# Ledger of designs, part 32: VHH binders against q9p4d8

Target 1, 280 residues: q9p4d8
Amino acid sequence: MDFMKPETVLDLGNIRDALVRMEDTIIFNFIERSQFYASPSVYKVNQFPIPNFDGSFLDWLLSQHERIHSQVRRYDAPDEVPFFPNVLEKTFLPKINYPSVLASYADEINVNKEILKIYTSEIVPGIAAGSGEQEDNLGSCAMADIECLQSLSRRIHFGRFVAEAKFISEGDKIVDLIKKRDVEGIEALITNAEVEKRILDRLLEKGRAYGTDPTLKFTQHIQSKVKPEVIVKIYKDFVIPLTKKVEVDYLLRRLEDEEDDDATQKSGGYVDRFLSSGLY
Short names: E, the ipSAE of ESMFold2; O, the ipSAE of OpenDDE; V2, 0.75 times the mean of E and O plus 0.25 times the DockQ between their complexes.

## First folded at step 22 (VHH; framework vhh_7z1x_3)

Design aa2 (at its last look DockQ between E and O 0.67; V2 from the best seeds 0.00; counts 0 for: pae E 2.3 > 2)
Fold by OpenDDE, look of step 22:
Structure aa2 (fold): chain B 280 residues (1-280), chain A 121 residues (1-121)
Amino acid sequence: as target 1 above (280 residues)
Amino acid sequence: QVQLVETGGGLVQPGGSLRLSCTASGFTFSDHDMNWVRQAPGKGLEWLSSIYSSGSTISYADSVKGRFTISRDNAKNTLYLQMNSLQPDDTAVYFCARIEYSSGYIEFDYWGQGTQVTVSS
């Protein structure tokens, strides 16, 4: 997706393609992570004597990655959300001025804490090669975790784009729900059970197909393949619900930007103002 | 039952024009965003254009931008694709597809049978 072309960002075809590609990435990353044991020590707070740091080895490594990535403008991109926003540094590269496609508060929506918690407590045990510790591969394990976490974060927070598209699509109906702060109504509006089932079925098939990838690196230890059913379960129980949360959180605030504009311009319908921004 | 029926395909010479129609039934057409996609022989599905339910928001793939025009008539439950300046590489089966939002996804949940468009001298 090219965020420098705002007219293409909310293109329904492009959004769909991006989401499908993110599935592939996440599944691949799970498979890579499955080479290593669960390694609970990686996630235990202060398990290792890390200088000037309180937290787990994973927390530290992830924060260091984000520090580096921030300097190369990763988190200037609209689809990237950091786990540790407090460690981000300014870039030494020329600034990229991305056009605003999402609402002004979009960057404030961050469910990475929940993602991290669920990943370490629920996802890792489901995809790991085995239970217990693998002392020789703690670094590799944590690196694989970071790839998983970043891909999950991107996917889940991409719900903001889907929510924006839905807002545009629904018009007055969703506006009424937002005004009423009807969370259940909004959630119902953004859920179709039949479509959800199809998505999960697709994930199952992808899990089956990708489990035999010959390009996977071989370790001296028994490589475990991620069970396709586990992938489906992870999506059903965690990815989809967290994505919905992101959508709901985004939509509940969606009228904040318009209230600021209506104070200045009386006349044109909600839909007309959005369209006048030249994005559509 | 949801049904989409594409019509208007055929044989046309390079530089020619065609107008495709998609008639929808079995659901509230005005409540759904709609799309055109195509599949050329031996190739995957290609998204071409989308139009939101309100009709005011429209998108095009780069491959068809400036040549194709999507429109809809909600009173007639019909989606249209005006295709101008057709080229041989536009040869494909063209489908209309309904969009559905769910669980943080945008999906094409229903498709028509398609209509064949052949561009040849």
Scores: ipSAE 0.830, ipTM 0.918, lowest interface PAE 0.5, mean pLDDT 91
Fold by ESMFold2, look of step 22:
Structure aa2 (fold): chain B 280 residues (1-280), chain A 121 residues (1-121)
Amino acid sequence: as target 1 above (280 residues)
Amino acid sequence: QVQLVETGGGLVQPGGSLRLSCTASGFTFSDHDMNWVRQAPGKGLEWLSSIYSSGSTISYADSVKGRFTISRDNAKNTLYLQMNSLQPDDTAVYFCARIEYSSGYIEFDYWGQGTQVTVSS
């Protein structure tokens, strides 16, 4: 998918392929993080005397990464969502004018605070090599955490693209649900139990396959430290519910972006109007 | 039982045209977005074009823009792909696929058996 080419962004095959690849990235990142102990000092507020900073070591390290990345336009891209929006800085590179694919408020749909909380309290204990501290590995551990957090954030917030596609697809029915502020109705519309089961089954299969991948056996120990069932549980209990929250929050506001309709504009959004310039 | 059945493939000379059909049964066709996809021998899948349940086109792959036209007839439960200006590189098995949205995913949850298109002198 190419965010400078809007027609590729709402191509449903491209969206599906991106989501499938994000699963791969998350699984690999969990395997990498599983090499370290839980290391609770990484997440404890003010555990280390970091100059001019109030927070955890992870908070500091991630915020510094985001500060630097913002200067090279990372968070100008529609699919990148920062954990620390207040540290972002102006880029010194030429401006990129990404075409509008999502609603104008899309950058306000941000569940990264919840992701960080769940990651540190629930996910790390479930994937870590063991409890306790590894004082000599603090930096490497936190770098692996950053990769996990960023891949989780990207996957969960990609729900905004799926929600936009669903809005365009559903027409008047979803408009009525939004007007009624029917949260349960919207959630039911974006949920299919058979498809969720297929997603979880695919994750189980991927977790098993990656555990036997010869290219991941470069260490002396071939055993996977993250059981496939743990990956599935994390998706079922956290990734899927947070993605649905992103979708619902996005959809509830979607009518804020609607222009006055003429007789030919039904449930159309920015992307539908954008793509219509060359379509039949 | 969800079924998708592709027809209309065959052998055609370069520059020729074919019209593929996909007949749907076992579900409410008008409730689902649909996709055409192809697979050349020994290659991966290529997503060609998607269409909304309403009949408005979503997208075309760059490789087929201007040559292929997706359409549907919801009264006949049929998806179409009009293929013009066919070239040897268009030789592939062509599939229709049903699109389902769930939980921040897009899945192509049911596929037809495919129909062979061969472009050869």
Scores: ipSAE 0.463, ipTM 0.777, lowest interface PAE 2.3, mean pLDDT 85
ESMFold2 (binder alone), look of step 22: mean pLDDT 80; pTM 0.792

Design aa3 (at its last look DockQ between E and O 0.49; V2 from the best seeds 0.00; counts 0 for: pae E 6.4 > 2)
Fold by OpenDDE, look of step 22:
Structure aa3 (fold): chain B 280 residues (1-280), chain A 121 residues (1-121)
Amino acid sequence: as target 1 above (280 residues)
Amino acid sequence: QVQLVETGGGLVQPGGSLRLSCTASGFTFSDYEMNWVRQAPGKGLEWLSSIYSSGSTISYADSVKGRFTISRDNAKNTLYLQMNSLQPDDTAVYFCARIEYSSGYIEFDYWGQGTQVTVSS
């Protein structure tokens, strides 16, 4: 996805490709994480005496990563959402001015807290090499966790782009649902059971394929195989629902920009401007 | 039952043109966005073009932009791809695909069997 080409960002084919790639990344990151035990100590608040910090080791490390990454413009990218927005710093690099593709409030859509909670409580136990502590690999464990979390966050929040595309394509039907604040209706509109089944089947196949090829990851350690069924379950129970939440949250507010434009007597809503600009 | 049937493929020389057709049945054709995708030997699936129900919203991959034209006839339940200035790299099986949204995904939920396009001197 090239965010400097706004005319391509909402192309459905491009969105699909991005989603598929993110899926692969997530699976690979799970496999990488599976090398390590669950290591609950990594997630326990104040388990370690971290100077000037209140939280878990993972929280600290992740926040430090985001601090560094912010300085290199990671979170200027439209598809990146931080877990710790309060620690972000200004970049010393030249600013990239990405064209706006999403609604003005898109940055306010953030489910990272839920992601983090679910990841540590539900996902890690499912993909870890074993239960219990692995004291010699706490750092490696946390690093792998960060990769998983960031990839999950990106995938789940990418629902904003999907939602925007859906909004543009559905027209009056979705507008009516939004006006009525019909959450169930919106959820139904963005869900196709047959397609969902196919996605899960694909994930199962990918899980099988990726788990059988140890050469895919150049690690010194024998990789524990994540069960394909666990991957499917994680997506079914957590990734897909959270993504739907993001979509719904995004869509429920989608008419705010149009209302503001009307109030300011600006010619045309966001959608009209977007379409009129030839970007879609 | 949803069915998509591609036709119009064949052998063509570089610089030549082909027109592909996809006939849809088993669903309300006009309600869906339709796409063309292709798979070259040894390569993955490549999205080429999409057209929404009204025909007003069209998009192209950079690889085919300016050379290919997607269109549809809803009365005939038919999708078209006009391919001009064909190159050897365009050699692939071409598929007509219906696109659908679900659970934060955009996916092709139905495709045809495909039609072979070979560009060779």
Scores: ipSAE 0.521, ipTM 0.772, lowest interface PAE 0.8, mean pLDDT 89
Fold by ESMFold2, look of step 22:
Structure aa3 (fold): chain B 280 residues (1-280), chain A 121 residues (1-121)
Amino acid sequence: as target 1 above (280 residues)
Amino acid sequence: QVQLVETGGGLVQPGGSLRLSCTASGFTFSDYEMNWVRQAPGKGLEWLSSIYSSGSTISYADSVKGRFTISRDNAKNTLYLQMNSLQPDDTAVYFCARIEYSSGYIEFDYWGQGTQVTVSS
């Protein structure tokens, strides 16, 4: 996928391949995090005396990483969404002028606060090696947490690209639902129980394969302690619902970019950008 | 139950033309984007073209742009692919496929058994 070439971003095959790869990345990151204890001190507000900072060790570490990464253009990319938008700084690298693929308000669709809350309260306890602390590995534990959080954020917010593709495909029907502010109707249009079952079945098989793959055992020096069913439950209970929330929030505002006196009509500019990709 | 049945394949000479049809049943055809994909011998699947549910938006892969034309007749539940200027590299099994979106995923959820197109002297 090349964000400088809109036709590759909106290509159905590329979107699907990206989503499957993000799935693999999340599973790997869960396995990496599962090597550590729950380590509740990492998430406890003001557990450590960090100068001029009010928050957890994870909050501080992640915010510092995002500040540094913003300076090298990470959050200029359309598929990256920060947990701490207020710490971002101007890049000192030449700017990249990404073609507009998503609606103008796409960067305002941000559920990272909820992702962070669910991660620390639900996901960590479910995947950790056990309760307790590993005093020698707090930094390494938090680094694994950052990888988990960033991969979850990227996957969930990629729902904006899927929502845009859906809008172009079924715009007439979706336009009517948006005008009526019919949240349940929009959610129904973006939900298919058979597809969701296939996603969960694939996750179960991947979780089993990671646990029995001799290559992963030898090359990664990891003993996975994450049950495949835990991975499936995290997706079913958190990843899928949050992705739908992102899609609904994105679609409810989509007519703002049309700026028509009659909200049933679409702006040629926004539809034309999607169509110029060659697929969707 | 959802069924997609491709017809119209066959043997043609280089430079020739064929028209493929895909008859849909078991779902509301006019609600769905439809696609053509092909698989050449010993190769993976290659997406060729898509058409939105209304017929208003059409996309083509670079490999077939200008030679192939996708169309649909929602009243007859039928998808078409007009293939002109056929070349030996177009030899493949051709499938029609339905797209579904769910929960931040895009999947081909149904497709047919395919129809063979062979381009040779």
Scores: ipSAE 0.041, ipTM 0.491, lowest interface PAE 6.4, mean pLDDT 82
ESMFold2 (binder alone), look of step 22: mean pLDDT 81; pTM 0.807

Design aa4 (at its last look DockQ between E and O 0.60; V2 from the best seeds 0.00; counts 0 for: pae E 9.8 > 2)
Fold by OpenDDE, look of step 22:
Structure aa4 (fold): chain B 280 residues (1-280), chain A 121 residues (1-121)
Amino acid sequence: as target 1 above (280 residues)
Amino acid sequence: QVQLVETGGGLVQPGGSLRLSCTASGFTFSDYDMHWVRQAPGKGLEWLSSIYSSGSTISYADSVKGRFTISRDNAKNTLYLQMNSLQPDDTAVYFCARIEYSSGYIEFDYWGQGTQVTVSS
């Protein structure tokens, strides 16, 4: 997806394609992580004497990654949400001015804490090569974790784009729900059980396909296969629900921008500006 | 039962035009966003265009932008694709698809049997 082309960001086909690609990325990252044991020491607070840091080894490493990545403009991208926003640094590269496609408060929608918690407590045990410690691979383990976490974060927070598209699509119905603060109604509106089942079935098939092809990733280590059923379970129990949470949180606030625009006599929301610009 | 039926395909010369129609039944057509997609021989499914339920929001793939026009008539439960300046690489089976939002996904939950479009001199 090209965020410098705002007219294409909310293309439904592009959104779908992005989501499918993210799905593949997540599965591959799980497979990579499955090479290593659960290694609970990586997630324990102050397990290692890290200078000037209070937290787990994973927290430290992830925060350092984000610090570096921020300097190369990673988190200027609309689809990237940091786990540690307080450590972000200014970039020395020329600034990229991405046009705004999402609501003004979109960057405030952040469920990374929940993602991190669920990942370490529920996801890792399900995908790891085994229980217990693997002291010789702590660094590799944590690096694989970071890839998993970042891909999950991106996918889950991408719900904001889906929510925005849904808002544009539904019109009065969703507006009424938002005004009533009807969370259940909104959740029902963004859920189709039949489609959800199809998605999970697809994930199962992908899990089977990717787990059986040893040639997909050339790793130096024997890859443990992630059970396809575990992948499905992770999506069903965690990824999908957290994504829905992001959607609901985003939608509940969606009328704030319209109210501000009315107050400032500004003609139309950000999306309307792009749509009215004749780009379509 | 949800049904989508595509019509209007055929053989056309390069530079020619076709108008595809998709007739929907078995659901409230006006409540759904709709898409056109195509599949060329030996290629995967390609998204072409989308139109929201209101009809005011439209998007196009770069490959067809400026040449194709999507529209809908909710009173007739019909989706249209006007295709102008057709090229040989536009040869494909064309499908209309209903869009559904679920679980943070955008999916094509129903599509028709498709209509063959062949562009050849």
Scores: ipSAE 0.710, ipTM 0.854, lowest interface PAE 0.6, mean pLDDT 90
Fold by ESMFold2, look of step 22:
Structure aa4 (fold): chain B 280 residues (1-280), chain A 121 residues (1-121)
Amino acid sequence: as target 1 above (280 residues)
Amino acid sequence: QVQLVETGGGLVQPGGSLRLSCTASGFTFSDYDMHWVRQAPGKGLEWLSSIYSSGSTISYADSVKGRFTISRDNAKNTLYLQMNSLQPDDTAVYFCARIEYSSGYIEFDYWGQGTQVTVSS
């Protein structure tokens, strides 16, 4: 998809293709992380004497990673959500004027604190090569963690794009649920058990394929250390519920962007609310 | 209940044209965005094109942009795909599809039995 072309971003086929590619990235990143022990020292607050910093080694490394990447416009992209928003720095590159495809409050819909907690307490133990420490590999382990966290964050927060597309296509029904603050009704609208089963079945097959098809490229030659069932459990227990939370939180606030009582004339249909004005 | 029936496939020479139709029943067609996908021999599903329920917004995969045109007639519950400048690698079974959403996932939950398009001399 091209974030400079809103029509390509709000297309449900393109959204689905992006979500499927994010699955592949997450599975790959889990396989890369599975080469390391659980390494709990990486996640312990103040385990290492890091100058001018209070937190874990992972917290520090991820925050520095985000600080540097913000300077090259990574967090200007609508689909990138930082774990440490307060460390971001202004870019020295020319700014990109992305069209507004999401609601004005989209950056406030951020579950990265929950992702980080679940990742370190639940996901790492499930995918690690074993318990214990690998003191020679702290940096490499944490870099693999960063890739896992960033791919999980991107996938989970992409629920905002799905929620926006659904709001545009089914708005009257969703509007009534939002006005009633009917959280369970919104959750029901975004939940389909048969679709979720197909997603989990696809993840199981992908986990098997990464370990059994020798015609895949170089990274596939390393036998997977992650059981396919663990990948499915992570999605079922954490990725899917957090994505639902993102969608619900996004939808509950969506009418905040519809209070334009002083503006009656516009070019608009569905897409035009995201393409309008040219003055952003 | 939900039924999608694709027609219009067949054998064409390279450079030729075909128009596919998809007739929908068992649901309110005008409420749904619709899509064309294809499956080439021995390959997975490939998304080709999408059209909003109203017909107002259209998108294409890069592989078919400029050659294929999607359209719909909501009064006839019919989706169309005009395919021009066909190449041998367009040979596939073509499906029209409806999308379902769940929890940040989007899946094609209904499609027809498909129509075979073969491009060869």
Scores: ipSAE 0.010, ipTM 0.331, lowest interface PAE 9.8, mean pLDDT 81
ESMFold2 (binder alone), look of step 22: mean pLDDT 80; pTM 0.791

Design aa5 (at its last look DockQ between E and O 0.59; V2 from the best seeds 0.62)
Fold by ESMFold2, look of step 22:
Structure aa5 (fold): chain B 280 residues (1-280), chain A 121 residues (1-121)
Amino acid sequence: as target 1 above (280 residues)
Amino acid sequence: QVQLVETGGGLVQPGGSLRLSCTASGFTFSDYDMNWVRQAPGKGLEWLSTIYSSGSTISYADSVKGRFTISRDNAKNTLYLQMNSLQPDDTAVYFCARIEYSSGYIEFDYWGQGTQVTVSS
């Protein structure tokens, strides 16, 4: 997809293909992280005497990467969401003016704190090679963690694009649910149990074969270090629920971007003419 | 129970036109977004265009933009693809597909049998 061409971003086939490819990236990153032990010292606040910093080694390393990445416009892209928004710096490169695709508040829909917490407490122990420390590999371990976190964040927050597509699709039906703040009704609209099972079955197959989708060949033979069932469990218990939370949070606010009670206008005007944009 | 039936394919000369129809049954057609997809000989699937349940069109693949037009008639449970200026590279089996949203994914959950379009002199 091309974020400079909104029609390619809103094409449902392109959205589906992107989400399917993100599965491959996450599986690859989990396998790379599985080469290391759990290494809890990487995540312990103030374990290392980092000058002028209060946090874990992972927190420091990720925040520095995000500071540099922002200077080369990474977080200008609609599909990138930072873990540390307050460390970002302006770019010295020419500004890119991406066409509006998502609602004006899309950057405020950010569950990266929850992702980081779940990653360190649940995902790392489930995929690591073993418990304990690998003192000579702390840097490499944390670099693998960053790849995992960034791919998880991208996948989960891509739910905003799915939610936008769903809003356009449902018209008046979803407007009524949003006005009533009917969270359960919105969750029902974005959930289909048979499709969810199909997604989990695909993940199981990919975990067994790792990147053998006939159209996506970005890995060679790699013996899996992570049981496919663990990958499926992580998706079922964490990735899917967090994605649904992102979708619900996005949808509940979607009428803020509409002209007064007009939900049928499907143009960049939704972003430019916000319902909740006010005199405040 | 869900059924999608494509019609309107056939043999046509280069530069010709065809109109494909997809008749839906077994579900509330007006509730669903729909897509036209094709598969050329020896190739994978190509997403051609999506139309929302409201009748609005989002996009066309570059390969067909300006030549193909997607539309729907919700009262008749029918999806259409008007194909103009056909070229030999448009030779394929054309499918209509239903779109379903779930768990932060978009999936194409039901397909027709397809209709053959052949562009040849």
Scores: ipSAE 0.507, ipTM 0.792, lowest interface PAE 2.0, mean pLDDT 84
Fold by OpenDDE, look of step 22:
Structure aa5 (fold): chain B 280 residues (1-280), chain A 121 residues (1-121)
Amino acid sequence: as target 1 above (280 residues)
Amino acid sequence: QVQLVETGGGLVQPGGSLRLSCTASGFTFSDYDMNWVRQAPGKGLEWLSTIYSSGSTISYADSVKGRFTISRDNAKNTLYLQMNSLQPDDTAVYFCARIEYSSGYIEFDYWGQGTQVTVSS
């Protein structure tokens, strides 16, 4: 997806393709993580004497990554959401001015705290090579975790784009739901059970396919196979629900920009601006 | 039962034009965003165009922008694709596809059998 081409960002085909690719990335990252034991010490607060830091080894490492990545403009991208926004630094690279595609408050939608919690407590135990500690690979473990977390975060927060597309697709019906603050109604609107089943089936198939292909071994270490059923369960129980939460949170506020525009007598809501900019 | 039936494909010379039709049944056609996609030999599925349920919002892939026109007639439950300035690279099976939003996904939940378009001198 090219965020410098705003007219293409909300193309449904592009969104779909991006989502499918993100599935692959997540599955591959799970496979990479599966090489290592659960290593609870990595997630335990103050388990290691990290200078001038209160938190877990993972928290520290992830925050350091984000600090570095921020300086190379990673979080200027509309689809990237940091876990530790307070550590972000200014870039020394030329600034990229991405056109606004999402609502003005889109950056405020952040469920990374929940992602992190679920990842360490539920996902890691399901995908790890075994229970317990692996002291010789703590660094590698944490690095793999960061890849998993970042890919999950990107996927889940990508729900904002899907929500925006749905808002555009839907007319008065969704607007009415938003005005009524009908969370259940909105959730029902963004859920199709049959489609969800198909998605999960696809993930199962991908899990099977990727787990058996020796050519997908990116590391020198023997890869433990993640059970396809575990992948499906993770999506069903965590990824999909958190994504829906992001969608609902985004949609509930979607009329804020329009209200502001009306108040400022500015011609045309965000949707109208977007549609007028190239969609005909 | 949801059904989509594509028609209008055929053999055409480079620079020629075709008009594809997709007739929908088994659902409220006007409530859905509709798409055209194609699959060329040995290639993956390529999204071409979307027309939203409102009919006023349309998008195109760069590969067909300026040459193809998507439209719909809700009274007839029919989706159209006007294809102009056809090129050999446009040779593919063309599918009409319905879009559904679910669980943070955008999916083509129903497709037709497709119609073959061959552009050759």
Scores: ipSAE 0.743, ipTM 0.861, lowest interface PAE 0.6, mean pLDDT 90
ESMFold2 (binder alone), look of step 22: mean pLDDT 81; pTM 0.805

